VHH binders against Coiled-coil-helix-coiled-coil-helix domain-containing protein 7 (CHCHD7). Designs and how they scored, part 5

Target 1, 85 residues: Coiled-coil-helix-coiled-coil-helix domain-containing protein 7 (CHCHD7), of Homo sapiens (Human) (q9buk0)
Amino acid sequence: MPSVTQRLRDPDINPCLSESDASTRCLDENNYDRERCSTYFLRYKNCRRFWNSIVMQRRKNGVKPFMPTAAERDEILRAVGNMPY
Key: E = the ipSAE of ESMFold2; O = the ipSAE of OpenDDE; V2 = 0.75 times the mean of E and O plus 0.25 times the DockQ between their complexes.

## First folded at step 1 (VHH)

Design p09 (framework vhh_podentamig1; at its last look DockQ between E and O 0.16; V2 from the best seeds 0.00; counts 0 for: pae O 8.7 > 2, unsure alone 61.8 < 65, placed apart)
Fold by ESMFold2, look of step 2:
Parts: C-alpha cells; structure tokens; sequence
Structure p09 (fold): chain B 85 residues (1-85), chain A 122 residues (1-122)
C-alpha cells in the first residue's frame, strides 16, 4: 500500500503535480515570499479547479473512473485547444 | 475576510495528550479539504493530517496517535494528539483549500492560520 508521500506524487490522485512543484520551487527560490509566487499559486489553483470540474461532470454522468486516466486527460486537454491552466 | 484561527497549543510532558482546534470564518464551510500542518524549528512544513467529507489522511509519523475530526455546525476542525513525543514539538497550522476538490491534499493550500505552538518536553 502506498505511503502518504507516494500518494501525494500520484498523478491519478493529483493531476496538478507539475503546478504544485512549480509553486514549491518558486517559494524555495524566493525565500518563501508568497507574494512573488502568486502567479504559480493561481496556475495550480486553476489546474485543480479545471480537473475538479471534469470529475464533477463525470460523476454526474456516471462515467468511471471519475478522475480521467492519463490518456483521457491528454484527450480532454487536446479538445480544449489551449492549456486551461 | 477569510480566517483560520488555531488554539489549544501548549507545553506538555511526553506521553500526554492535547487537542488542537481550528475555527474557520469569513467563508462557507464548504471546502472539501482541511489540513493540519506542522513546522519544527529549522524544518520544512509538513502535512500531519487532512480531512474531507468521509476521508481522512495521516502522515506516517502520527498515524495511530493523532486523530483529525470536523464539526460542520461549528465550522471547526480538530486534531486530537495522543502519546505526544518530543519530536512532535512544532508550530501547528490549520489550512484549507477554498476550491472544491475530489483529489487534492497536495501543494499549496489557500488559507493558513498563524499557528499554535506545541512543545513536548520533560
């Protein structure tokens, strides 16, 4: 069974890991000045909002798995055209 | 304004218990995830426990000793800390994500409290 650390790094649990890592790198590089990292936080939050809306749509429609697989996520992003976050 | 206010910290002897409280205000208590984090001197902030609707999550270092719970009527989150050890000494923060999420307890949370100090020493 996966540890808490391994679950936090699972993209099928959190598809926004790159955005999370970018936020952390910004904090590390800027002495934890959160104001200087607000664009990274916004990007992460928009990513989370986007995928949560997809999960909610799939729950409503009875489509499983509720979190799209990696292939399905790529297809969804392609259909959107521009990166939504 | 959106606020989280922690309370219940203090100085305790090893092996004893404390209950931390986190009162939320300035927003609907509809966020799916609330978390307790801690930061020891010279260390990075780490997740201790998180809670959403019917799900809880614990760091391995506290599993079996700490229990997170929620009282939606009081807009409050609690951390029951049993069998405290000196290595649990830290500033404890409550945090939340103001967006709806089915999957997220990683990455930056939106709102943080100022923290409550827990010190475990002889």
Amino acid sequence: as target 1 above (85 residues)
Amino acid sequence: EVQLVESGGGLVQPGRSLTLSCAASGFTFSSYWYGWYRQAPGKQRELVAAISGGSTLYADSVKGRFTISRDNAKNSIYLQMNSLRPEDTALYYCATDLSYEEFGYSGPMDVWGQGTQVTVSS
Scores: ipSAE 0.013, ipTM 0.227, lowest interface PAE 8.3, mean pLDDT 78
Fold by ESMFold2-Fast, scan of step 1:
Structure p09 (fold): chain B 85 residues (1-85), chain A 122 residues (1-122)
Amino acid sequence: as target 1 above (85 residues)
Amino acid sequence: EVQLVESGGGLVQPGRSLTLSCAASGFTFSSYWYGWYRQAPGKQRELVAAISGGSTLYADSVKGRFTISRDNAKNSIYLQMNSLRPEDTALYYCATDLSYEEFGYSGPMDVWGQGTQVTVSS
């Protein structure tokens, strides 16, 4: 069984991991000055909003897993044709 | 202004306990994901424990020894640290992600406290 910490880095259950990592790298590079990283935090926020909307639709329609896997998310983004966040 | 302030750190011998407190102000406390992070010299900040509503999450290195809790009436988060080890020596930070509507896994924390030092040494 994977640890809780290992699960937090699992791309099948974390849709915005690259956006989260980019925000954290920005903080590390800018002495944790949030104002210098506002664009990265905005992108993370938009990423979460987008995938949460998909989760809500899946809950309504009984489609599991509620959070799409990494492969399923790639298909959804391909269908959208651009980055929605 | 949104602010988190940690307290409760100190110098203790191995095997002892400490309770850290984090006081939140400037926002609606009960809706957000909160975490305790720590940073040892020369290392990156790492998640130690997190809480959102009634759900808690712990790093494997502290599971069974540390307990995170919240008191919404006091706008406070706590970290009860038992059976402390020299390896737990670090600056401990309280953090929250104000942008996340649901329990987050490892979202970027955009509000950080100043930190409180915990030193475990004989």
Scores: ipSAE 0.088, ipTM 0.426, lowest interface PAE 5.1, mean pLDDT 81
Fold by OpenDDE, look of step 2:
Structure p09 (fold): chain B 85 residues (1-85), chain A 122 residues (1-122)
Amino acid sequence: as target 1 above (85 residues)
Amino acid sequence: EVQLVESGGGLVQPGRSLTLSCAASGFTFSSYWYGWYRQAPGKQRELVAAISGGSTLYADSVKGRFTISRDNAKNSIYLQMNSLRPEDTALYYCATDLSYEEFGYSGPMDVWGQGTQVTVSS
């Protein structure tokens, strides 16, 4: 029911919304000079990579939803011990 | 396959107008950010204009002269360039901020077209 754009901004679906927003903010502050925002992009990339790996594991094991909810993600991160990206 | 293809560049005299087009394919067009960049020889790539939903932004150097717009029915982004100046000469790129439905945004402005050359000269 929600639009694709709205889904992309849904914290339950997008595990890397904060990192994405930080990257966008960096671009806005730096006249969209990507070279100045490489650190933010790396964090975003690592975030995506991490949660993609989790999704793939859950797919393999038949655990739904394949993308953990926001609450589940918090639990996973606590179990890991720190932010992995 | 995600793709952006620019067109509309060319050689024009100062004060003239030009309209660039960017055709998008391979994704849900209306859901993303789009931007026009330009790069002159020996200079860094710079933002010219961007659009997200109904919001737009412009480089100070083009404010009042350039207009970015979108046509969702044509999966296209446009850059109307008025009152062109020699310093507007550059290779102009279209870019978009992709995303994956399962993971959210893939990264800001991470897909680029091949570019279209704009040359403003007397």
Scores: ipSAE 0.009, ipTM 0.266, lowest interface PAE 8.7, mean pLDDT 82
ESMFold2 (binder alone), look of step 2: mean pLDDT 78; pTM 0.782

Design u01 (framework vhh_7ubx_2)
Fold by ESMFold2-Fast, scan of step 1:
Structure u01 (fold): chain B 85 residues (1-85), chain A 127 residues (1-127)
Amino acid sequence: as target 1 above (85 residues)
Amino acid sequence: QVQLVESGGGLVQPGGSLRLSCAASGFTFSSYAMTWVRQAPGKGPEWIATISSGGSTMRDDSTKGRFTISRDNAKNTLYLQMTSLKPEDTALYYCARGLSEEDYWELFSKGDAFDYRGPGTQVTVSS
């Protein structure tokens, strides 16, 4: 089986890779000054919160996979028409 | 204000052991997942391990047989026990607060991004 680190980097498992990468890049570019990167941290948190709500809804309704694949998430965001995070 | 301060680094010979500590203040430590990250000169940061608020751990496969993450909520302190140290473990070791207050995302995102990180403690492994 894939390690935890490999699973966290899999886009079908982790819905917030781009947000995570953006926050890490901000930290690296700003000598880990948290205040300079607060917007990126908030975006990452909101990303996780949004997809967690989708997972919870799918679990309640018996829809699998519980975490939408990267392709399914693209369709969901296109249908929403605005970025929820 | 949130503060994270690492200690316990130093020079150690190959095969040796070290225990790193991270003292946390300015937030409810027991409510957050905590992470250890290292960075060697000229390289990007490498995730080592995360411990949830409930004490469940996730560790990188390359180090999990030699490194153990633990916490003492009564002391607001995070630990990293390192054994069988190798020259390639030479790096600056940082602790970081996980972004999520909930344990739900520990399988997906705790360890990926951090809203607070300490200044680090240097570990040098040489013979």
Scores: ipSAE 0.012, ipTM 0.228, lowest interface PAE 8.5, mean pLDDT 77

Design u02 (framework vhh_7ubx_2)
Fold by ESMFold2-Fast, scan of step 1:
Structure u02 (fold): chain B 85 residues (1-85), chain A 125 residues (1-125)
Amino acid sequence: as target 1 above (85 residues)
Amino acid sequence: QVQLVESGGGLVQPGGSLRLSCAASGFTFSDYWMTWVRQAPGKGPEWIATIYSGGSTMRDDSTKGRFTISRDNAKNTLYLQMTSLKPEDTALYYCAKGSPEWLDYIESLGYFDYRGPGTQVTVSS
């Protein structure tokens, strides 16, 4: 089994990797002043909320994998027509 | 509505012990990773421990010998058992809801889907 860190860095497992990285970069550039990074935190939160809702629906309907793969997420976003977060 | 309510904090002498609780409602508790985080006066948040939906844990090396995270899924409650408390452990302690099957370290430190209002722990003589 992959370590927690390896699993969290896998784009097929973590749908919000780029948003997480942007938040971390903002914190590093602003001496960890969270107020200056609130927009990045909100984007990350919205990203997680969106994909978590997809995971919950898939889990309820028995559709695997529960977290869509990176390719499947591209298809879902294309179907939505714009970025939901 | 998702709610997290921490309790069990208070004033304790160095070397003492406390057990913190976090009561969860508004979501299927057993499906989520749960995390304890603390914030000391004038400092940023510090991740302490995460417990996965299945009960496995990940703990910060600096506290893992003194702090134990656990959960009771039947009661929708998260716990933090703290022993050998030091003045440096003085902080507001929060519980936070993680995502099913994964949790980003950034969520623990500074960004939460949901977190409680916290419970104050003060360690002084």
Scores: ipSAE 0.005, ipTM 0.117, lowest interface PAE 10.7, mean pLDDT 76

Design u03 (framework vhh_7ubx_2)
Fold by ESMFold2-Fast, scan of step 1:
Structure u03 (fold): chain B 85 residues (1-85), chain A 124 residues (1-124)
Amino acid sequence: as target 1 above (85 residues)
Amino acid sequence: QVQLVESGGGLVQPGGSLRLSCAASGFTFSSYYMTWVRQAPGKGPEWIATISTGGDTMRDDSTKGRFTISRDNAKNTLYLQMTSLKPEDTALYYCARDSAEEFYQWLTGEMDVRGPGTQVTVSS
């Protein structure tokens, strides 16, 4: 089983990896001035909120894995037709 | 010694309100997502709401207008405020700890600890 640190970087487990990376890149580019990166933090928060809602729905319905894989998430986003966060 | 203990259930008339509490002990309460679940006799468990470490909430659409989940990290206590109660809300209500790691909330797909529950009966 992967460690917590390995799971944090696994795209099949972390649904918001690109949003996380974008916020980190923003911090690095702006000398860690959080106010200049507020939009990226909001997108990361919204990304987590969206996928948590999917996880909760899957838990309610007994669908495994509870966190969709990267491929499954791509399918869900295609069905939605736009980026929901 | 990780424990969750619910309280605040009871008999209430339709349209009434109840506030459920869940006392947590034996772990760092503030580091975990917490969930309320209910189970009616002869039915499977039904998820009601989850609250994040930062206080963001996710609620089932069927109850979210009437039920509010909240937490008090200083008291290691989770709450469920229930209003406009209906007979179909009659169930055993229990709280659960999600297996979330402090820094990776998306691992919450699993409830690894739950309490014994508190009974809520809505009848006239």
Scores: ipSAE 0.012, ipTM 0.209, lowest interface PAE 8.6, mean pLDDT 78

Design u04 (framework vhh_7ubx_2)
Fold by ESMFold2-Fast, scan of step 1:
Structure u04 (fold): chain B 85 residues (1-85), chain A 122 residues (1-122)
Amino acid sequence: as target 1 above (85 residues)
Amino acid sequence: QVQLVESGGGLVQPGGSLRLSCAASGFTFDDYAMTWVRQAPGKGPEWIATISSGGYTMRDDSTKGRFTISRDNAKNTLYLQMTSLKPEDTALYYCATELYWGSDEYSPFDYRGPGTQVTVSS
């Protein structure tokens, strides 16, 4: 099984890479004071929750891959018409 | 260090009930979907149920009338309530994390526990 670090850096695996990077950048800029980065953590959490809901729906319907690829996610967000997180 | 430790298994008679627990440590439990899987001797792993951080569940049709997955985020614990147990439910039961970026690989779970043995027999 790939490490968590390897999974976090693959855009076809991790749909929230940019949100993760933004939260890490905030931590670096604020001496790792998590309270000053709460909005970025919330956005990351909301990103995870949104794509996890898509994964669960795909599992229910037998649609593979369960986590959409980066290209598929672009099409899903285009269909939604706004940023859901 | 991520650790998942299952407990609550044992020998039970047909028609009985058991509640399995999975204690999680080393990660932020409420950021992950959690899954129960079982594996009988000589068989491949069989998915039972997954529960999201917020409590949304997805369950296998064959067991969903008898098994209930739940979680307590304050205790970092995942549960499986099993009722009306049958000899065919005899298996090693383990919990696993299912990261939100997991896919359709044969081993989709990044972390799993060693399991707790459930034996249904008279």
Scores: ipSAE 0.005, ipTM 0.147, lowest interface PAE 9.9, mean pLDDT 75

Design u05 (framework vhh_7ubx_2)
Fold by ESMFold2-Fast, scan of step 1:
Structure u05 (fold): chain B 85 residues (1-85), chain A 122 residues (1-122)
Amino acid sequence: as target 1 above (85 residues)
Amino acid sequence: QVQLVESGGGLVQPGGSLRLSCAASGFTFSSYWMTWVRQAPGKGPEWIATINTGGSTMRDDSTKGRFTISRDNAKNTLYLQMTSLKPEDTALYYCAREYDFGSWESYGMDVRGPGTQVTVSS
């Protein structure tokens, strides 16, 4: 039976799943030494901040779905030209 | 101490309405995406809806016409408004914090409340 965490880790729900997973792996590999994983944590926060800004923009403009699909997110990142997080 | 506590469940007739609440404490509630999930007897957890920090929502297609997720950051409370309830909505309803490294103190925790029971009897 999938746990609540497994449901919440759906890439269509969480646009920053890969960043979250990288942070988790770093902490597991470094005995939960937070300082050694600070860059992964920062990337995850920046990822969330970026996609939240896109969701807010879409909501204001009545564009659904509010969270872009995986394909739409790929297009947005291509249009940006550089990684925003 | 990160904690989530649900309330508002109960016994309701088909076609009725309920408003569930989730009181958050021990973290900066306004900084986190929040989710409602439910678990029916003998079944796994089922995602219902997620709300981001700005109030934008993502809802499961099967319930989105009847259920509305919302938040009140001033009260550190998450809500689920349920209308047109059906017997198949009978489940334990949990609120959960989206996995986030915003708080190192709570890292590694799948934070969800103990749940509030909703029973829809015909």
Scores: ipSAE 0.000, ipTM 0.146, lowest interface PAE 10.2, mean pLDDT 74

Design u06 (framework vhh_7ubx_2)
Fold by ESMFold2-Fast, scan of step 1:
Structure u06 (fold): chain B 85 residues (1-85), chain A 122 residues (1-122)
Amino acid sequence: as target 1 above (85 residues)
Amino acid sequence: QVQLVESGGGLVQPGGSLRLSCAASGFTFSSYEMTWVRQAPGKGPEWIATIYSGDSTMRDDSTKGRFTISRDNAKNTLYLQMTSLKPEDTALYYCAKGFYDESWGLTEFDYRGPGTQVTVSS
């Protein structure tokens, strides 16, 4: 079994892995100056907010899994037509 | 307006137990992952546990035998049951909305509470 740390890095569990990785790369490239990476932090926060809202909707409607899989999220984003975050 | 308020901290002797609570308001509590994080004086934040919508949990291996995360969706309350407390558990304990991203510090949570102090001392 993957460790808890590795599971938090799983795209089916963490819907915002690419946004998280982008913010980390920005920090590494800018000597951990958070203000220079604010756009990446905002994208990650908006990503989390969006998928949390989908989880809420799915739970209300009894749709499982509550957090969509990576494949299901790809379908949802295609249906939206643009990036919501 | 999202609010998280922790309680239940205090002074306890080694080997003792505490139950922390986090009262949540301003969002549909049952639909979100909830996390406990702690920060000891002079140290960075340490993830303890996350509980998902549907009650599945992930816990840090170093504490999962002593600490249990749970939730009561009817009361919009998150809990951390702590047993066999050690001086090393002395920290501010925070609840946070959402799961912990290991690349981020405690200040990067969109919503977290002000924390409740746990002090383990003889």
Scores: ipSAE 0.000, ipTM 0.142, lowest interface PAE 10.3, mean pLDDT 75

Design u07 (framework vhh_7ubx_2)
Fold by ESMFold2-Fast, scan of step 1:
Structure u07 (fold): chain B 85 residues (1-85), chain A 123 residues (1-123)
Amino acid sequence: as target 1 above (85 residues)
Amino acid sequence: QVQLVESGGGLVQPGGSLRLSCAASGFTFSSYAMTWVRQAPGKGPEWIATIYTGGSTMRDDSTKGRFTISRDNAKNTLYLQMTSLKPEDTALYYCARDIEYSSGWYEDAFDIRGPGTQVTVSS
């Protein structure tokens, strides 16, 4: 059975895994100087905002799973056209 | 006020042990991944270990047999248990709040690093 950490690393559950990893790597490489990693933090925050809005709308409408799967997210991003974060 | 404050450092002889603490305040500690980092004089910072919100850990291979990261969410405290200390472990040790998917939101406060606690391993 998957642990909490395994679920957080599952791309079907964590839509911002690559953005999170990039920002964490930047922090480590820059002695945790957040200002030097501002571009990665902005991308991460925008990623979270976008997918949370989708999750909230799905919860409101009774659409499951609430967090789209990786395949469903690819479909949503294709429909949007531009990268929203 | 969002704060991280380390304690527990000091002078120890080679082969000794120390337990470092990082007291968190001003935020929901249990919602964030936490990391220990060290920096020796004249060297860059070195990642030691991260503990995630679920309690799982990632540790540097060179120290993972001697160092254990843990957390007590009821006390808002992060720990680093250090055993079999070597002169090469002499450094300033500090904790940091990490970016993680399950932690925070768009308007979260800036990530913070504590001021550090000095560990000196010598005879």
Scores: ipSAE 0.000, ipTM 0.116, lowest interface PAE 11.0, mean pLDDT 74

Design u08 (framework vhh_7ubx_2)
Fold by ESMFold2-Fast, scan of step 1:
Structure u08 (fold): chain B 85 residues (1-85), chain A 122 residues (1-122)
Amino acid sequence: as target 1 above (85 residues)
Amino acid sequence: QVQLVESGGGLVQPGGSLRLSCAASGFTFSDYAMTWVRQAPGKGPEWIATISSDSSTMRDDSTKGRFTISRDNAKNTLYLQMTSLKPEDTALYYCARGWDYGDYEFLSFDYRGPGTQVTVSS
């Protein structure tokens, strides 16, 4: 069975992997001082909030899966045309 | 059949303490990160803490001094120890399988429990 760490790296589960990786890298570089990494945490939070809004739209329209797959998210971001977070 | 069932909620006075439990069944508990989330009346879900399979934790800064997440893999149980409770901690507390960092909607988690109500009032 995959370890929990490997599962957390699945793009279809985590829409904000790059933002998560950036915050983890910041923590590693700053001896786990969260205050020095607040900007990266905010970026991750904003990423999650954006995709949560898409989940809510899909819920309203009965479209599954509620969280888009990695491929579906690529299509959505192309339609948006810029980085929304 | 995956099931998550929370318990330990109740009415408590400001300054009090509660320990919440989440009993998991239907999957290999030790393979998964586990998360606590709360939802206050009229508000969206708020992430509290995540604990990985190796017991490494990530906690929200606003609660991390008062709340401690832990797990007992032998009992397939997740815990949240809450101290110095405040009226603003009043919420329905849920456990969920997997992790998320920040405020998030429960629909992104594969599975979540029905929640246990915590009310902090005199």
Scores: ipSAE 0.012, ipTM 0.167, lowest interface PAE 8.3, mean pLDDT 77

Design u09 (framework vhh_7ubx_2)
Fold by ESMFold2-Fast, scan of step 1:
Structure u09 (fold): chain B 85 residues (1-85), chain A 122 residues (1-122)
Amino acid sequence: as target 1 above (85 residues)
Amino acid sequence: QVQLVESGGGLVQPGGSLRLSCAASGFTFSSYSMTWVRQAPGKGPEWIATISWGGSTMRDDSTKGRFTISRDNAKNTLYLQMTSLKPEDTALYYCAKTYEDLGYDSFAMDYRGPGTQVTVSS
């Protein structure tokens, strides 16, 4: 079975890996000065809010998996037509 | 000002034990999930465990039999109890505060401490 670390790094499970990685890189590059990375934190938060809204919609509609896979997310973003976060 | 300060690292022989501490200040400690992460030289960060504000834990399968995460909200302190230490556990160990709205996502940290070095060697 995949470890918890492996699952947390799985793009089909975690929709905001690139945003998380960008915020971590920002912190590493700025000696962990949070205020210099506020834009990356906001982007990560917006990413989470957007995909959580999709998960809630899928739950009420009985669509599985509740968190869309990476491929499904690409289709959803294409259908939206712009970047929602 | 948020501050996280790790302590308790050091040199230990294989099979030994260490308890790491993380002293937190500048935020309401009891309201946030806290995480332990380690990084060995030349490797990426490895998530170890997260404990929620309510005390629920999530641990990596590779270490969960040997490592226990706990917290003392009255002392604003996070702990990692490490047993049966192996040379591959040698790393810099960090504590981190997660974003308020994420709970268990250990790589979505808005603050991280400077780390405490653990070296497992004979």
Scores: ipSAE 0.013, ipTM 0.261, lowest interface PAE 8.1, mean pLDDT 79

## First folded at step 4 (VHH)

Design e20 (from e02 with D30S D31S Q110E L112F S114D; framework vhh_etentamig_d1; at its last look DockQ between E and O 0.26; V2 from the best seeds 0.00; counts 0 for: pae E 6.8 > 2)
Fold by OpenDDE, look of step 4:
Structure e20 (fold): chain B 85 residues (1-85), chain A 128 residues (1-128)
Amino acid sequence: as target 1 above (85 residues)
Amino acid sequence: EVQLLESGGGLVQPGGSLRLSCAASGFTFSSYAMSWVRQAPGKGPEWVSGISGSGGSTYYADSVKGRFTISRDNSKNTLYLQMNSLRAEDTAVYYCAKGDSEEAWDLYLESFGDFDYRGQGTLVTVSS
């Protein structure tokens, strides 16, 4: 298992820190019973998938930074109308 | 359809080396982080190593750090795991696993089995 310190915790790089932390807390609170944390895992997974798709689009279009900044992410989410995950 | 096919496993003596390969298809390989996960007999899955889509970032479990090296050739859609200084406790079925992002954001949670796809695995047995 990777150390918690090996996790990417830079908010400029990882847009899903909140979802990741929530998942980790759930695991801690449930003695690492994964099945009890499926909802949290799903939210985290959906977060990663969403922003990965954005990164791919930006790469395709040559828009940098490929991962939107925190401010840009807020704009994107606002444009979508709500958090999609 | 996503397909992952591991190879390179076998019997090796302690201190020996093996190189595992994973042939990937059915998705844009370079767009996703990849991991190796292993499962020893009678034990749960253990995350071993991960690499970002571009290959620019690599990560290792403490148990294999300094002994294993993960790499990828995106032109060949292939993931590798060079295993040196093998120990008896490295005996396991090794699985190639696909992440759901380019960056290795999810390596910690993937250690608990949260990955999209994995192959059928290749058996590595370390025994004298």
Scores: ipSAE 0.282, ipTM 0.643, lowest interface PAE 2.1, mean pLDDT 87
Fold by ESMFold2, look of step 4:
Structure e20 (fold): chain B 85 residues (1-85), chain A 128 residues (1-128)
Amino acid sequence: as target 1 above (85 residues)
Amino acid sequence: EVQLLESGGGLVQPGGSLRLSCAASGFTFSSYAMSWVRQAPGKGPEWVSGISGSGGSTYYADSVKGRFTISRDNSKNTLYLQMNSLRAEDTAVYYCAKGDSEEAWDLYLESFGDFDYRGQGTLVTVSS
């Protein structure tokens, strides 16, 4: 089975890859001083909340895959207009 | 009101085993994914393992895969980590942490910078 880190690098599994990378880089660059990285954490948390809400809706409606693929997510974000996170 | 209480840590020799427990209260346990996070002396926190609310999906960091097994008993509101083939590098304080939803796919780094929904930790020391 693929590792959690490998799965999180798969764009079809991790909708928040850019935000996760930004948060990790901030921690590494600031000696794990979390106060300096709160903006990145907020963006990551908002990204997760947005896509989890989409997954919940798709699961309720029987739309598979429940986590939209990278291509589907691009279409969803395009339709929304402004970045939701 | 969310409370998490880790136990089961201790001193063990390399190659040994320990089972950690986390007693949960103050929330509907089965509705939330749970994880184990560890912090070695002088290092940042490292996510170890995660499990979905139902227990149907489990996930592991590469450093522990094949040696550790996460599980939960939703009838007892308890999360477990079975740790086998322990190594010196597994020495750390181990915390259980509550996720935001039933899904475990996003537990990696979920609680950046603040473990408000984690316990006080249990120390595991692996030494000859």
Scores: ipSAE 0.017, ipTM 0.322, lowest interface PAE 6.8, mean pLDDT 78
ESMFold2 (binder alone), look of step 4: mean pLDDT 80; pTM 0.828

